# VH-VL binders against Riboflavin kinase, part 29

Target 1, 134 residues: Riboflavin kinase, of Devosia riboflavina (a0a087m355)
Amino acid sequence: MGIRLSGCVIHGDKRGRKLGFPTANLSIAPGVELPPDGVYSCIVWLPGQTTHHGATASVGNNPTFDDVKERRVEIYIHDFDGTLYGHELNICLLTRLRDMRRFSGLDDLTGQTERDVAQSRAMLAHHALTGLLP
Below, E stands for the ipSAE of ESMFold2; O stands for the ipSAE of ESMFold2 at other seeds; V2 stands for 0.75 times the mean of E and O plus 0.25 times the DockQ between their complexes.

## First folded at step 20 (VH-VL; framework fv_roledumab)

Design P1 (from K2 with heavy chain I110S, light chain L96P; at its last look DockQ between E and O 0.78; V2 from the best seeds 0.00; counts 0 for: pae E 4.1 > 2)
Fold by ESMFold2 at other seeds, look of step 20:
Structure P1 (fold): chain C 134 residues (1-134), chain A 121 residues (1-121), chain B 107 residues (1-107)
Amino acid sequence: as target 1 above (134 residues)
Amino acid sequence: QVQLVESGGGVVQPGRSLRLSCTASGFTFSDYGMHWVRQAPAKGLEWVAIISWDGDDKWYADSVKGRFTFSRDNSQDTLYLQLNSLRPEDTAVYYCARTGIYWSDYSFDSWGQGTMVTVSS
Amino acid sequence: AIRMTQSPSSFSASTGDRVTITCRASQDISKYVAWYQQKSGKAPKFLIYYASTLQSGVPSRFSGSGSGTDFTLTINSLQSEDFATYYCQQYDTWPPTFGQGTRVEIT
C-alpha cells in the first residue's frame, strides 16, 4: 500500500534540532523509483528493530557538491531525538500530504512543519485504526 | 524589504587581492544561506560560492577554489569575499544573493546591486 | 555541470506580442528551474521558481512551464518594461548553472 525504500543516513544542515524537529537525511540507492516530490506521512524501522515508528518525510532534490544527481528524503521520526548517521534506514512512504514549497522565513517553515507533523500523526492513527498500515 | 548592498570593488593588477563585503537588511540574516554570483562584462551569470546560514560550511566554484574565501559575520549582518591571486578572468560584477530558507532550494530570490571588480595592468 | 541552453539568443518584439523563451537542460532536472529578468545595468530580478510558480509581485502576464529537460518562459502581451535579458537557472544538481541569456529587444 506504501512505497518502500531504504537509504544511508547522511548529514543535513543541522537546522532541524534548532527548530525542534531533528531529521535524518537519507541518500537513496541508485535505480530506486521514487514517488513525486513532496511531503509524506510515513513509517520507519530503526536499525536493529522490528517494530515501526511514525514519521514525516520530505522527498526532493539533493544538491550534493560532487555533481551527482541524487534524490533526498529528509525524515522527522516522531518522538525520536537520536542520531543515526551512517546507519541504513528502511521506510515506507504512505500518503502524500503536500507539494514542496518555498518559505518566507524560519517561522513560516516551522509553522508548516508543525502542521505537516500533525497531519502525518492523524493519518497514521487513522491507518492503524482501520488496519491499512502495511 | 530585503536589501543587499555590495562594496569593495575596484581596479587592481593581476595577482593582487581585494575584499568584497555585502551588508544585509530587512530580513533575519542568520536564517539564510548566501551566495556570490558574478557576471563578466556583456556575459552571462556564473555562480561563485555559497556559505551556510551559520557560516560553518562553504563551497566554491572550481574556477575560484583555493583563491577565494567566503565568510560571514551574523552579528553585523555582513558577508565577506576575500579575492586572492586575482586574474583577468575574474573581471566581473560581483553580486551577493540570498537563497531559499529550505534545504533543497538553491534559487536566488534577492540580489544586491553588484560591485565591479576589474583585473588589468 | 548541467548545461542550460536558451533559445533564441535574442529576438525583436513589439508591445502586445506574446513572447516565448525556451531553456533546455543537458539532463533531467525535474521542475527545479528558476527564471530571472535583467535590465541593462541592473541586478537580476527573480520571476519564477519550481518551473511555473510566480514570485510574489510578478505580473500575471509572466508564466513558466516544463518538466524534465524542456522549459519555457512566456510573456503574454509584452509591455514596454519587459524589454530585458532573461536567464533560466537550474537548482536540481550542484553547482547551480544558468542559461546564456535571451535578449528581448524592441522592433
Scores: ipSAE 0.399, ipTM 0.824, lowest interface PAE 3.6, mean pLDDT 87
Fold by ESMFold2, look of step 20:
Order: structure tokens, then sequence, then C-alpha cells
Structure P1 (fold): chain C 134 residues (1-134), chain A 121 residues (1-121), chain B 107 residues (1-107)
């Protein structure tokens, strides 16, 4: 079982494209129950689709400028390289893989992202084999 | 070693302008978001402004919004802060600071030595 | 904006003492707290991030703890170079804000 979230895709810092992992950044409204910050294996339903995609998500603080505390979910949708800016996405967070951390440079971030995605794919395969996908 | 060097501070009258610069070295400048943080004499630290790694996005503290503009030149590894309509309350040491490389990380891992701005009649 | 309140405002101590500085946030900020050391006439230096993770090169006598609203910086066995002003800073919610500072002085 997992934690379901939805939110609008907003512009991030575009760093995902530099990493080779284009991401969708979701702004999550205040008052929505969130799991502890960290990196998760998850699944995503794209706009207008009934089937899901595997994904890797970061849940963390929100860099958006407003007086309302919002959280952000940064999602790399596995095997997807399109853009969804302005669209609403639905996701389900499944397994927490690690805490948020600071990176010493772009190579460190890229290496960690590669490990996160590999671990996410492994966890999703485990969920599929054990019937734990929603 | 990361190095940040501010310049352009000075003594000016209220209502005047100054342009601060920060030159960066020892890291890939275009990979990092950058900030200005200031410290009034014998007071604490106040965040002033942020600029994204590519310079496309900028945000300002309410106390300076509309008066200060932040820019960067990634070809010269340099930041600029244009200080317009200066007030006595803007008197401070101004630091440029490097933020973390990831969107969720607004802690300041490297600081310049600062440049002093004094606004007085 | 999130208010960060440090306690105490100043603290007198001797070399070898254990020093504890607290920082309280006006709302839940998870673990998004950094700590800085500033000596007179110098720029702040990055000590700790994510509440408890030491920046590379920071002596192990420094430690951080806490989550939610209450955070602590501890200096175990204070050294002569540790007399400075210390600031906490939250980076959970825009804009980043700092505590008012805690000055650690020689008794």
Amino acid sequence: as target 1 above (134 residues)
Amino acid sequence: QVQLVESGGGVVQPGRSLRLSCTASGFTFSDYGMHWVRQAPAKGLEWVAIISWDGDDKWYADSVKGRFTFSRDNSQDTLYLQLNSLRPEDTAVYYCARTGIYWSDYSFDSWGQGTMVTVSS
Amino acid sequence: AIRMTQSPSSFSASTGDRVTITCRASQDISKYVAWYQQKSGKAPKFLIYYASTLQSGVPSRFSGSGSGTDFTLTINSLQSEDFATYYCQQYDTWPPTFGQGTRVEIT
C-alpha cells in the first residue's frame, strides 16, 4: 500500500535535464498529509492515461515563494522524457529509500540519482512480484 | 578551494545607488544557485536575494523587493547586485553566498568576506 | 516568515566546557536547519546542515540534533578557537531565516 498525492507540475531549477533524468516538480498544497521527507519508489499516472509508470520521487521542502508552507515532490518518471508543465499528476509513494541529503557537486548528485533510480526500479519489481502495487 | 570575493561597497547618501559584484572561483559557477545575505552593524544575518544557476529566476526579500536587482554572468563567474533607492536601513556588510546544488537545499556552504555598504546623510 | 529564536543570547564559558545552544522554530521545519560560526570581523562559516550532519572539515566536537521545532548545537570540550557567535538558519520554507545569534565568550 502507498500514500497517494496529487499536484500541479511547476518549473523547477531544470537540473534534472543536466543529470539525464528529466523530472516533474509537483507543488503539493498545504494540509495534504505527507510522508517523511526523503526519496521514494513510486508510481505515476500521466494525464489522460489509465496505466501507471514507475518513478523515483524526492519529497522535501518547497522553494516556491509564498507565505503558505507547501511541500514539493520532484519525480523522475522512468523511461519518460516529455514535459507536463501546468498539468496535474497523480502519484502513489511506495517505499522510502533514503533521507534527503546535501550534495558536494553535480557529479555527486548524478551518482546518487543513478543509485536511487536503480533502487527504485528494484523495489517496484519487488512490489509487482509480491502483489503490493496498488 | 571555493572562493567568493565581493566588491563595490562604499558610503552613499540615501536615495542613491550602488552596484555590488561577487567574483567566484574554485568551483563550476554555472552549476550553483547564489545568494546575497547581509548583516547590519552589531546585528544578525538577513537573507536578501537568490538567483538560480542559469540566472533565469530571481527572488528577493520583501525589505528590498523593487529596489534591488540580482544578476549573474556565467561567462565571467560573476554576480551583480544593483542596490537602488538606498535607505539607512540598508547599511550592512553584504555577503555573496553559495547555496547547495539541489533545489531543496537553501543552506549557505560558502561565503565571501563581504563588502560594506553605508547609507548616511 | 518562520521565526528562529536562539537561546541563550550570550554564554560565558571556559576551554574544556560543554556548550549547548538551542534554536526554536515558529513552526515545524522537519530537519532543515543549518548552523554557522562567525568570528568578529569575519564571514560566517558553515558547520552543520540537515540538523545533525557535519560539513566536511568541521571538528567532531561539534554536533547538532533535533527535528520539528527544537534544535541544539553542542560543542563538546570547547577550544579557544570556538569563541564566536553562532547562528541557526532554517531552509524548510521560503524565505530562509536566521536566528538572532548566540555569542560564546571567554569567562
Scores: ipSAE 0.325, ipTM 0.799, lowest interface PAE 4.1, mean pLDDT 86
ESMFold2 (binder alone), look of step 20: mean pLDDT 90; pTM 0.918

Design P2 (from K2 with heavy chain I110S, light chain L96I; at its last look DockQ between E and O 0.82; V2 from the best seeds 0.00; counts 0 for: pae E 2.3 > 2, SAP .506 > .496)
Fold by ESMFold2 at other seeds, look of step 21:
Structure P2 (fold): chain C 134 residues (1-134), chain A 121 residues (1-121), chain B 107 residues (1-107)
Amino acid sequence: as target 1 above (134 residues)
Amino acid sequence: QVQLVESGGGVVQPGRSLRLSCTASGFTFSDYGMHWVRQAPAKGLEWVAIISWDGDDKWYADSVKGRFTFSRDNSQDTLYLQLNSLRPEDTAVYYCARTGIYWSDYSFDSWGQGTMVTVSS
Amino acid sequence: AIRMTQSPSSFSASTGDRVTITCRASQDISKYVAWYQQKSGKAPKFLIYYASTLQSGVPSRFSGSGSGTDFTLTINSLQSEDFATYYCQQYDTWPITFGQGTRVEIT
C-alpha cells in the first residue's frame, strides 16, 4: 500500500509553525524513486513508535539547496507539534490530492493548506489503516 | 498595484563599489522572498541573488559570490544589493523581482524597471 | 547548471499568424518552467508558469505546454503588441537559468 519512504528530519520550518502548520523536511537517500510532484495524504511513524499519525506531504522541486537533481519532501504531521530535527521518520505516501501551484499571498497559502489537511484527514479516515507497522 | 523601483545605478571604474536599492509597494513585502536579475546590454537574463522573506538566508550566483551582498529592511520595504569589486562584465541593467511565496515556485511575477550599472575603465 | 535552449533565435511574422517558440532543457525539469515577454527598453513581463498556467491578465491567445525537457509557448493570432523577445526560465534546479531568448519581429 502506498509508497514507503524514510529519511532524517533536517532544518526546521521557521514560518510553518507561525502559520499553524509546522512541517518536517526529510532528507531522502539518493536513488530513491519518488511519485510525481504534488500534495499527498500520508501516514508517518514517529521515532520508536509502532502506531502512526496522519499527515499531509508535499513533494516538489528543490531549486535553492544544491545543484543536483533532488526532490523536496515536506511533511505536516496532523495533531503533532513536537520537534523532530535529527530523527529518522518512516512514512507512507498514499493518495495524491493535487498538483503543486503558485499562491497569491500568505492567506491563499494558509487557506489551501487548511483544505489539503482536511482532504488528507478525510482520505485517511476512509483507508483501512489499522495495524500498519513501520 | 505591485510596484518595485530600483535605484543607485551609475558609471563606475573597475574595482569600485555601488549600492543598489529597490523599494516595494502594493503588497506585504515581508511575506516574500526577493531576487536580483541582471541583463547585459543586448543580451539575455542572468539570475544574480535571492534573499529569504526574513532576510536570514541569502544565495548568490557563482559569478558574483563573495563580491555582492544582498540585504533587506522589512520596516522600510526596501532591498539592498552591495556591489563590491566591480568588473566590466558586471555591466548590466539590474532588476529586482518578486518570486512565489511558496518554496516550490521561483517564477518572477513582478519586476522593477531596472537600474543601469556601467563598469568602464 | 541546467542549460535552456530556445528555438528559433528569431523570426519574422505578420499580425494574425500562429507562432510557436520552443525551449529545451538539458535535463528533466518536470513542469517547472515560466515564460516572459520583453519589449525593447522594458522589464520582462510574466506570462506563464508551471509550463502551462497563464498569469492573470495575460490574453488567452497565449498558451504553454510541455513537461520533462521540451516546452513550447504558442501565440494564436499574433497581435501588433506581441512583437517582442520571449524568454523561458526553469525553476526546478539550482541555479535558476533562462533561455537565450527568441525575438519575434514584424515582417
Scores: ipSAE 0.587, ipTM 0.869, lowest interface PAE 2.2, mean pLDDT 88
Fold by ESMFold2, look of step 21:
Structure P2 (fold): chain C 134 residues (1-134), chain A 121 residues (1-121), chain B 107 residues (1-107)
Amino acid sequence: as target 1 above (134 residues)
Amino acid sequence: QVQLVESGGGVVQPGRSLRLSCTASGFTFSDYGMHWVRQAPAKGLEWVAIISWDGDDKWYADSVKGRFTFSRDNSQDTLYLQLNSLRPEDTAVYYCARTGIYWSDYSFDSWGQGTMVTVSS
Amino acid sequence: AIRMTQSPSSFSASTGDRVTITCRASQDISKYVAWYQQKSGKAPKFLIYYASTLQSGVPSRFSGSGSGTDFTLTINSLQSEDFATYYCQQYDTWPITFGQGTRVEIT
């Protein structure tokens, strides 16, 4: 159940940490099919560990200068404040919470992120109680 | 309310330079990435350049790369576009435009009135 | 670069008509499409983003649909202020590109 992905953490958006939601960008091998764009509840395993962490992930476009279709996977790991640059992460995308949307400003973005994280935690708790976590 | 006002357009000969500016008001300018988009007379729209919210990253359309330089001054809420080595095909109305604040959204929700650049002998 | 092809290039219509403008992308761009209205001598006006989401303040007679490669802008009951040129724009893949425009003229 869920969609499993792996990849190496590359430097993320420097503004995310300033807003209280530090994120990891996941470098995924070329040609790997990603699920539909949107925001997901997910779980993540750090290298060498068998326990998982709850997370919230965004999958979307990446319109940059390279004239090649690229996708971006950005992950906020719940209750985690360390650095992951250079580490390989294994993740499982579970419930799609919403489509990508436009925001009217940083307050709107921050408020939506708080709601996404709350919804992700709720869905992960539900999956744990019903035995649906991978 | 969001306002963007371009200036600095004019008529110049090929090979000359111009400096365009765009002043912003009604929003927190330093939170947003910004673009230039141009429109040749009676033609469609062409994206020209983007600059990140802090000014540290800049990207250009192939048609202007190496000739145009985008910069911003967040203390004055102002964008600049230096147009060097101008060619007749650069003739257009130049708009500054604001993008969405999230990394996935590059739609243009606010546009200036435009400033006309004419390059002719 | 992704080619955005609009059709028709122009057409005449009367107040009250239902108008449909199409935009086709040269490759899958998911829902990363915006639509703009431009009147003569003015900057483009933002109408729709993410293919179908109406910008605040835009009349509800405007709607958008589509995903993948085929997108439409619909004006349910054309008003006198709607005679303009309409552009689609993709923002899925670099570089950002626009359709060539569709001019809606009064009959």
Scores: ipSAE 0.547, ipTM 0.862, lowest interface PAE 2.3, mean pLDDT 88
ESMFold2, look of step 20: ipSAE 0.493; ipTM 0.848
ESMFold2 (binder alone), look of step 20: mean pLDDT 91; pTM 0.922
ESMFold2 at other seeds, look of step 20: ipSAE 0.561; ipTM 0.867
ESMFold2 (binder alone), look of step 21: mean pLDDT 90; pTM 0.917

Design P3 (from K2 with heavy chain G33A I110S; at its last look DockQ between E and O 0.67; V2 from the best seeds 0.00; counts 0 for: pae E 5.1 > 2)
Fold by ESMFold2 at other seeds, look of step 20:
Parts: C-alpha cells; sequence; structure tokens
Structure P3 (fold): chain C 134 residues (1-134), chain A 121 residues (1-121), chain B 107 residues (1-107)
C-alpha cells in the first residue's frame, strides 16, 4: 500500500537546517511517475535497514535551470539528524496531507512545517506498518 | 505593506552602461529571492534575472548573460543590476519583483513601478 | 524554454459579461501557473497562483482553472475596472516565461 520510491540523496536547501527541519533532497530516477504534488506522510528505510522511520515529504516542481523533468522530492525524517548524502533511500508515500502553497514569510513556513510534521506523526501512528520492508 | 522602488533608468547610447537600483520595504528582504523582469514598449514581459535570498546564487536570461550583473545588499534592503554593453533591444521598463520564499513558489507577488531604460542611436 | 500562448489577443465586452482567457503551455507544467493584471502605465498586479488560488484581496469574480497544458482565467461579472491586459506565467521550469498578453476592452 502507498507509493514506493527510491532515490539518491543530494544536498538540500541550507535554510532547512537553520529552521530545524533538515531535509534530504532525492534524485528520482528518470521515468518514475510521482504522485500529485503536495505534502505527504511517509516512511523511510535508512540504508541497509529493514526497520523504518516516520517522515514528511514534499513533492513539487523542478527547481533547476535545465529543462530536465526531474521533480523535487524533499524528505524530513522524523527524529533523525545523521548524514545521508550520496546514499540511496527507500521511501513509501502514504497520505497526502495538503497542496503546495505560498507562504507569507519564514514564520509562516516554519509554522506550517510544524503542523505538517505533527499531522504526519498522527497519521503514521494509526497505520499498521509493522514489518513492512523496502 | 510591501514596497519596491526602482531607480537609475535613463537614455543612453548603445555600448554604454547603467546601474539600476531597487529599494525594498515592508517585508524581511533577506528572506526572499528577488528578480528583474523587463517589458519593451508595447510588448510582453520577459524575465531577466534571479538572485537568491543571501545573494550567493544568480541566474540570468540568455539574452543578458555576460552583460548584466545582479547583486544585493541585505543590510540596506537594496538590489542592484549593472547593465553593461547595452543594445537597442534592451530598451524596456525594468521591474524588480519579489517571488515566494518556498522553492515551489516562483510567482511574482509584488512588483515595483519600474524604471525606464532607453538605448537609442 | 516553455512557450505560453494566450488567446484571444484582444476583445471587448460589456459590464456584467463573463470573460474567458485561455493560456496553453508547450509542455505539461502541472498547475504552476500565475495570472497578472496590468493596466496601462502600471506594473502587473498579482491575481492567481497555482492555477486556481486567488491572491488575498482579489475579487471573487476572478477565477482560474486548469492543469497540465491548458489553463483559463475567468471574470464572471466584468466590471469597468477590469479593463486591462492579462498575462499568464509558468513557474514549473526555468526560465520563467509569460504569455504574450490578452487585452480586455470595455465597450
Amino acid sequence: as target 1 above (134 residues)
Amino acid sequence: QVQLVESGGGVVQPGRSLRLSCTASGFTFSDYAMHWVRQAPAKGLEWVAIISWDGDDKWYADSVKGRFTFSRDNSQDTLYLQLNSLRPEDTAVYYCARTGIYWSDYSFDSWGQGTMVTVSS
Amino acid sequence: AIRMTQSPSSFSASTGDRVTITCRASQDISKYVAWYQQKSGKAPKFLIYYASTLQSGVPSRFSGSGSGTDFTLTINSLQSEDFATYYCQQYDTWPLTFGQGTRVEIT
């Protein structure tokens, strides 16, 4: 159940760490279909692990200057602050929490991110995800 | 209330230079990526350049790359656009514009009233 | 670059009429479209983003729709102050590009 994705971690936005939500930016293989843009509750398997972490993901437009059709996927892994650059992550996008939206400032963005994470944690607490494998 | 005020436009001969400025007020300037957008007389809009919130990254339209230089001073809430090697095709009203703060939000929610650059003769 | 093609180039209508302006993208841009209103001698005014979301303070007679390649801006009861040129803009892919504009004249 859910939408399974994998990708290599590339560097994310340096502002995410300053805001307290460091993110992993995923390079998704060409030709992989993504779900509609938005914010999702998500689970993630760290490299080499069969147990998962809760996460919150954003799927959106292409932020690069080239015409490559790679969509942006950013993952905030709940309760994790390690380094994943250059490693492959496996994720499962579960519940779509909201559309992408415009923010009136960094406080608005931070407040929304806090609400998204809280909602993601709540949704994940109600799923029977025990024993799921990548 | 967001305000953007451009200055530095004028009439110049081809091959000469101008420096445009844009002063910002009513928002936390250092949180936002900023842009220049231009409009030739009685024509549509053309994106010119973007500068990141901290000024570290800059990108330019192909039509101005190598001739225009974008910079910002976050301590003075001011943008600068250095226009070198001006051509008649650069004749336009130049707007500074604010984009959204999130990486998916590159719509222009605020515009200055513009400054006219005329490159003639 | 992604080409944004607006139609019609211009037309006129009476107050109270329903006006529809179309914008077609040269490739799929999801819903990353904004609309602007520009009155003669003035800067563009932000109207709609994400194809259909009205900016705060924009009258509810304005609406936007579409996803993929085909987008519309609708004014459901044209007012005399709505005389202007309207532009669509895509922000899915760099460089950011605008439609050529649609001039709405009030008779």
Scores: ipSAE 0.343, ipTM 0.806, lowest interface PAE 3.9, mean pLDDT 87
Fold by ESMFold2, look of step 20:
Structure P3 (fold): chain C 134 residues (1-134), chain A 121 residues (1-121), chain B 107 residues (1-107)
Amino acid sequence: as target 1 above (134 residues)
Amino acid sequence: QVQLVESGGGVVQPGRSLRLSCTASGFTFSDYAMHWVRQAPAKGLEWVAIISWDGDDKWYADSVKGRFTFSRDNSQDTLYLQLNSLRPEDTAVYYCARTGIYWSDYSFDSWGQGTMVTVSS
Amino acid sequence: AIRMTQSPSSFSASTGDRVTITCRASQDISKYVAWYQQKSGKAPKFLIYYASTLQSGVPSRFSGSGSGTDFTLTINSLQSEDFATYYCQQYDTWPLTFGQGTRVEIT
């Protein structure tokens, strides 16, 4: 059922918070194989919690200036507006929603993000993954 | 229409400094990360530096790290590149350039016409 | 840094010819390749991104292909305005790097 990943939250470029979609960028351990690039519905366990939250993730080339490529996962946790820097998150990538694409401007990016989140919420409602543990 | 215009190039001796600027128009400048790319007559294109949309984060090619400083003024839609301790190998046309708005797309869709920096004795 | 090697360095052709330029990356870069056209005294012009996606306003005679390490730019039915230098660029891994260029010139 999906692809399990874990990693520590590191600082991103802060654009997501300005757009109303604060994101966590995950540092993924070396050697972990990532799924194909794209946008995914996923679930996440916050630190110390046994219940999960719905989320939307982007998997792709993350432009952090490190020589380790395992840092390709950016996550928006639905209905959560806090900070998790330095915390470890456990996630499960479920359904691939679309390919990565180029955007013509900030309105285009924001509109696509809204559609992705809506689609992720819908897919997660059908999965009913209550009781899963990290 | 997207327009990028560089200025501040010139002929200088090794060890001297120059300040380049780039004025942007035709797009929402404060939404985009911006770059400098240079082209030497005897060499191809070389990426030099990137600055984030808000100016908070900056990264440099190893060849210029510690000598060049990138900044931006979003109220004037202007980029600046301070070139210190210039060397003959810094001789190039310097372009400012724009990439895609999302973090996964670092192809250069818009370029200025460039400003020439010549470093020689 | 990822080395991008273009072939050939120079290519002589006539109007109407099909031109193929190759670009090889020193490691797997997926599809994160762009192509540019540069005429003398001008800035590079954006042609293609994600290896094969044509930028808006670029003529359909241009196409790109490839994935992994081997990439091509193809110009079908070369026009007089297509004589220029062409560059590939990778954006998979920092620092961003360019090929050394391929000059397409009139026979």
Scores: ipSAE 0.207, ipTM 0.765, lowest interface PAE 5.1, mean pLDDT 85
ESMFold2 (binder alone), look of step 20: mean pLDDT 91; pTM 0.931

Design P4 (from K2 with heavy chain S52T I110S; at its last look DockQ between E and O 0.83; V2 from the best seeds 0.00; counts 0 for: pae E 3.3 > 2)
Fold by ESMFold2, look of step 20:
Structure P4 (fold): chain C 134 residues (1-134), chain A 121 residues (1-121), chain B 107 residues (1-107)
Amino acid sequence: as target 1 above (134 residues)
Amino acid sequence: QVQLVESGGGVVQPGRSLRLSCTASGFTFSDYGMHWVRQAPAKGLEWVAIITWDGDDKWYADSVKGRFTFSRDNSQDTLYLQLNSLRPEDTAVYYCARTGIYWSDYSFDSWGQGTMVTVSS
Amino acid sequence: AIRMTQSPSSFSASTGDRVTITCRASQDISKYVAWYQQKSGKAPKFLIYYASTLQSGVPSRFSGSGSGTDFTLTINSLQSEDFATYYCQQYDTWPLTFGQGTRVEIT
């Protein structure tokens, strides 16, 4: 169950810190197949740890300006307040929660992020109770 | 009501400069990345430049890189495009445009009326 | 840069007609396509994003479809205000690029 990935944490556009949802952005190797773009419930393993954290991930196109198609994985790690820039992060994408969408403003984005995180936590809690986590 | 109003266009000789501006209203300007897009009289639409919401990063189309400079003033809800070393192929209507607020959303939901730049001898 | 090729370049139609405009990308761009309507002397108007999602206030006679490299804009029953030029635009990969336009004219 789930799709396992790894990547190096890079900086995003720093808007998440302003909104209270700091995110880790992963650079994913160009040859890696990713699931369809969208928002996923996710688990992550921090560097050097064998236990996991719950997370919420967005998978989409990479906004870098180098004329090469790349994918971006942006992760909000639940209940984590540290920094991981420059480290490798191992993740497993689980349930696809929704498609990527357009937002009418920061309040809309923040509200959707709150709903995504709540849904991700609920899905992960259910899977933990039923023994379905990887 | 989202409004974008360009100004500063005109007729100039090759090699000269112009400064375009775009004044925004009806939305929280400092939350959005902004763009310039141009349309030549006999050509289609061409993306020209992007500036991030805070103004810290900017990127340009290869056709204008090194000649055009994009900036913004979030305290006055205004964009600026400095057009240096103008060439006849820069002749176009120049639009400022807004994309979506999220990093995956680069469709242009709002456009100004445009300002005409004509570069001719 | 991703090349967006529209067809046809122009199309003559009458009110009530079903009009279909196609847009082909030079590589897979998923669903990252928008469509715009531009009337003579006016700025482009946002119609559709993510290939098939209508912008608020756009009449339901407009629809979009496609994924990957092939996309369509359909006007199910053409109205007099729909005579205009239509552009597709990709936003999968920088630089952002537009199709060359399709002019929909009255016969």
Scores: ipSAE 0.420, ipTM 0.832, lowest interface PAE 3.3, mean pLDDT 87
Fold by ESMFold2 at other seeds, look of step 20:
Structure P4 (fold): chain C 134 residues (1-134), chain A 121 residues (1-121), chain B 107 residues (1-107)
Amino acid sequence: as target 1 above (134 residues)
Amino acid sequence: QVQLVESGGGVVQPGRSLRLSCTASGFTFSDYGMHWVRQAPAKGLEWVAIITWDGDDKWYADSVKGRFTFSRDNSQDTLYLQLNSLRPEDTAVYYCARTGIYWSDYSFDSWGQGTMVTVSS
Amino acid sequence: AIRMTQSPSSFSASTGDRVTITCRASQDISKYVAWYQQKSGKAPKFLIYYASTLQSGVPSRFSGSGSGTDFTLTINSLQSEDFATYYCQQYDTWPLTFGQGTRVEIT
């Protein structure tokens, strides 16, 4: 269950670090099908680790100035304080928490991010309890 | 209230330059990406350029790439668009516009009144 | 670049009418569509984003719908202030592109 993806971490969102949610952008292979855009609970496997971490991911448009349609996957790994730049991550997108939305400012974005992370943690706990995690 | 005010338009001959400015008020300017969009009757609305909230990245429409330069001064809440090697096809009203704060939203929630650029020989 | 084709190019209507404007994208753009209203001599005004979400302060008589390639702006019970030109805009793929506009005129 869930949608499995892999990709290399490229430069993350500088403002995410200021908000306490450092994020990584994931470069996804060209032929991979993605679920509908939105915010997801997900799990990730870090390089060299056999266990997974909880995460919160945003899937959306990724305009490129090559006039090529691409999607962006931006990930906040829960309870993780390490460097991932240049590493390949394996992830599984699980529950879609909400659609993409517009924000009235950084405080609105921060508040929503806090709620998304809380919802992601709750969904991951539910999946673990019911045996639905891959 | 969000306000954007463009200035620096005028009438110039082909091959000349102009510098447009846009001053912002009523919001935290340094939190937002900004755009230029132009409108000519023959072409309608055309996206021209984007600059990120910190000014570190900028991108241009193919029709202006190499001729126009976008910059911002977050200490003065001001955008600049340098228009070089102007052509008659650049004749338009130039608007500055505010993009969404999140990376997925490139819609224009606030627009200035526009400044007219006329390129004629 | 993605072509956004609006129809009709112009529309004559009376106050109280229901007005429907369509916008077709040359390829799938998901829900990444915005709509703008422009009155003569003024800048565009933001109405709708993500195809169907109404901007704060926009009257509820405006609505948007669609996903993929076909999008619609609807004005239920047209008011005298609604006579204007309307533009769709996609923001799925660079460069950002607009429809050619639909002018809503008084009969």
Scores: ipSAE 0.490, ipTM 0.846, lowest interface PAE 2.8, mean pLDDT 87
ESMFold2 (binder alone), look of step 20: mean pLDDT 91; pTM 0.924

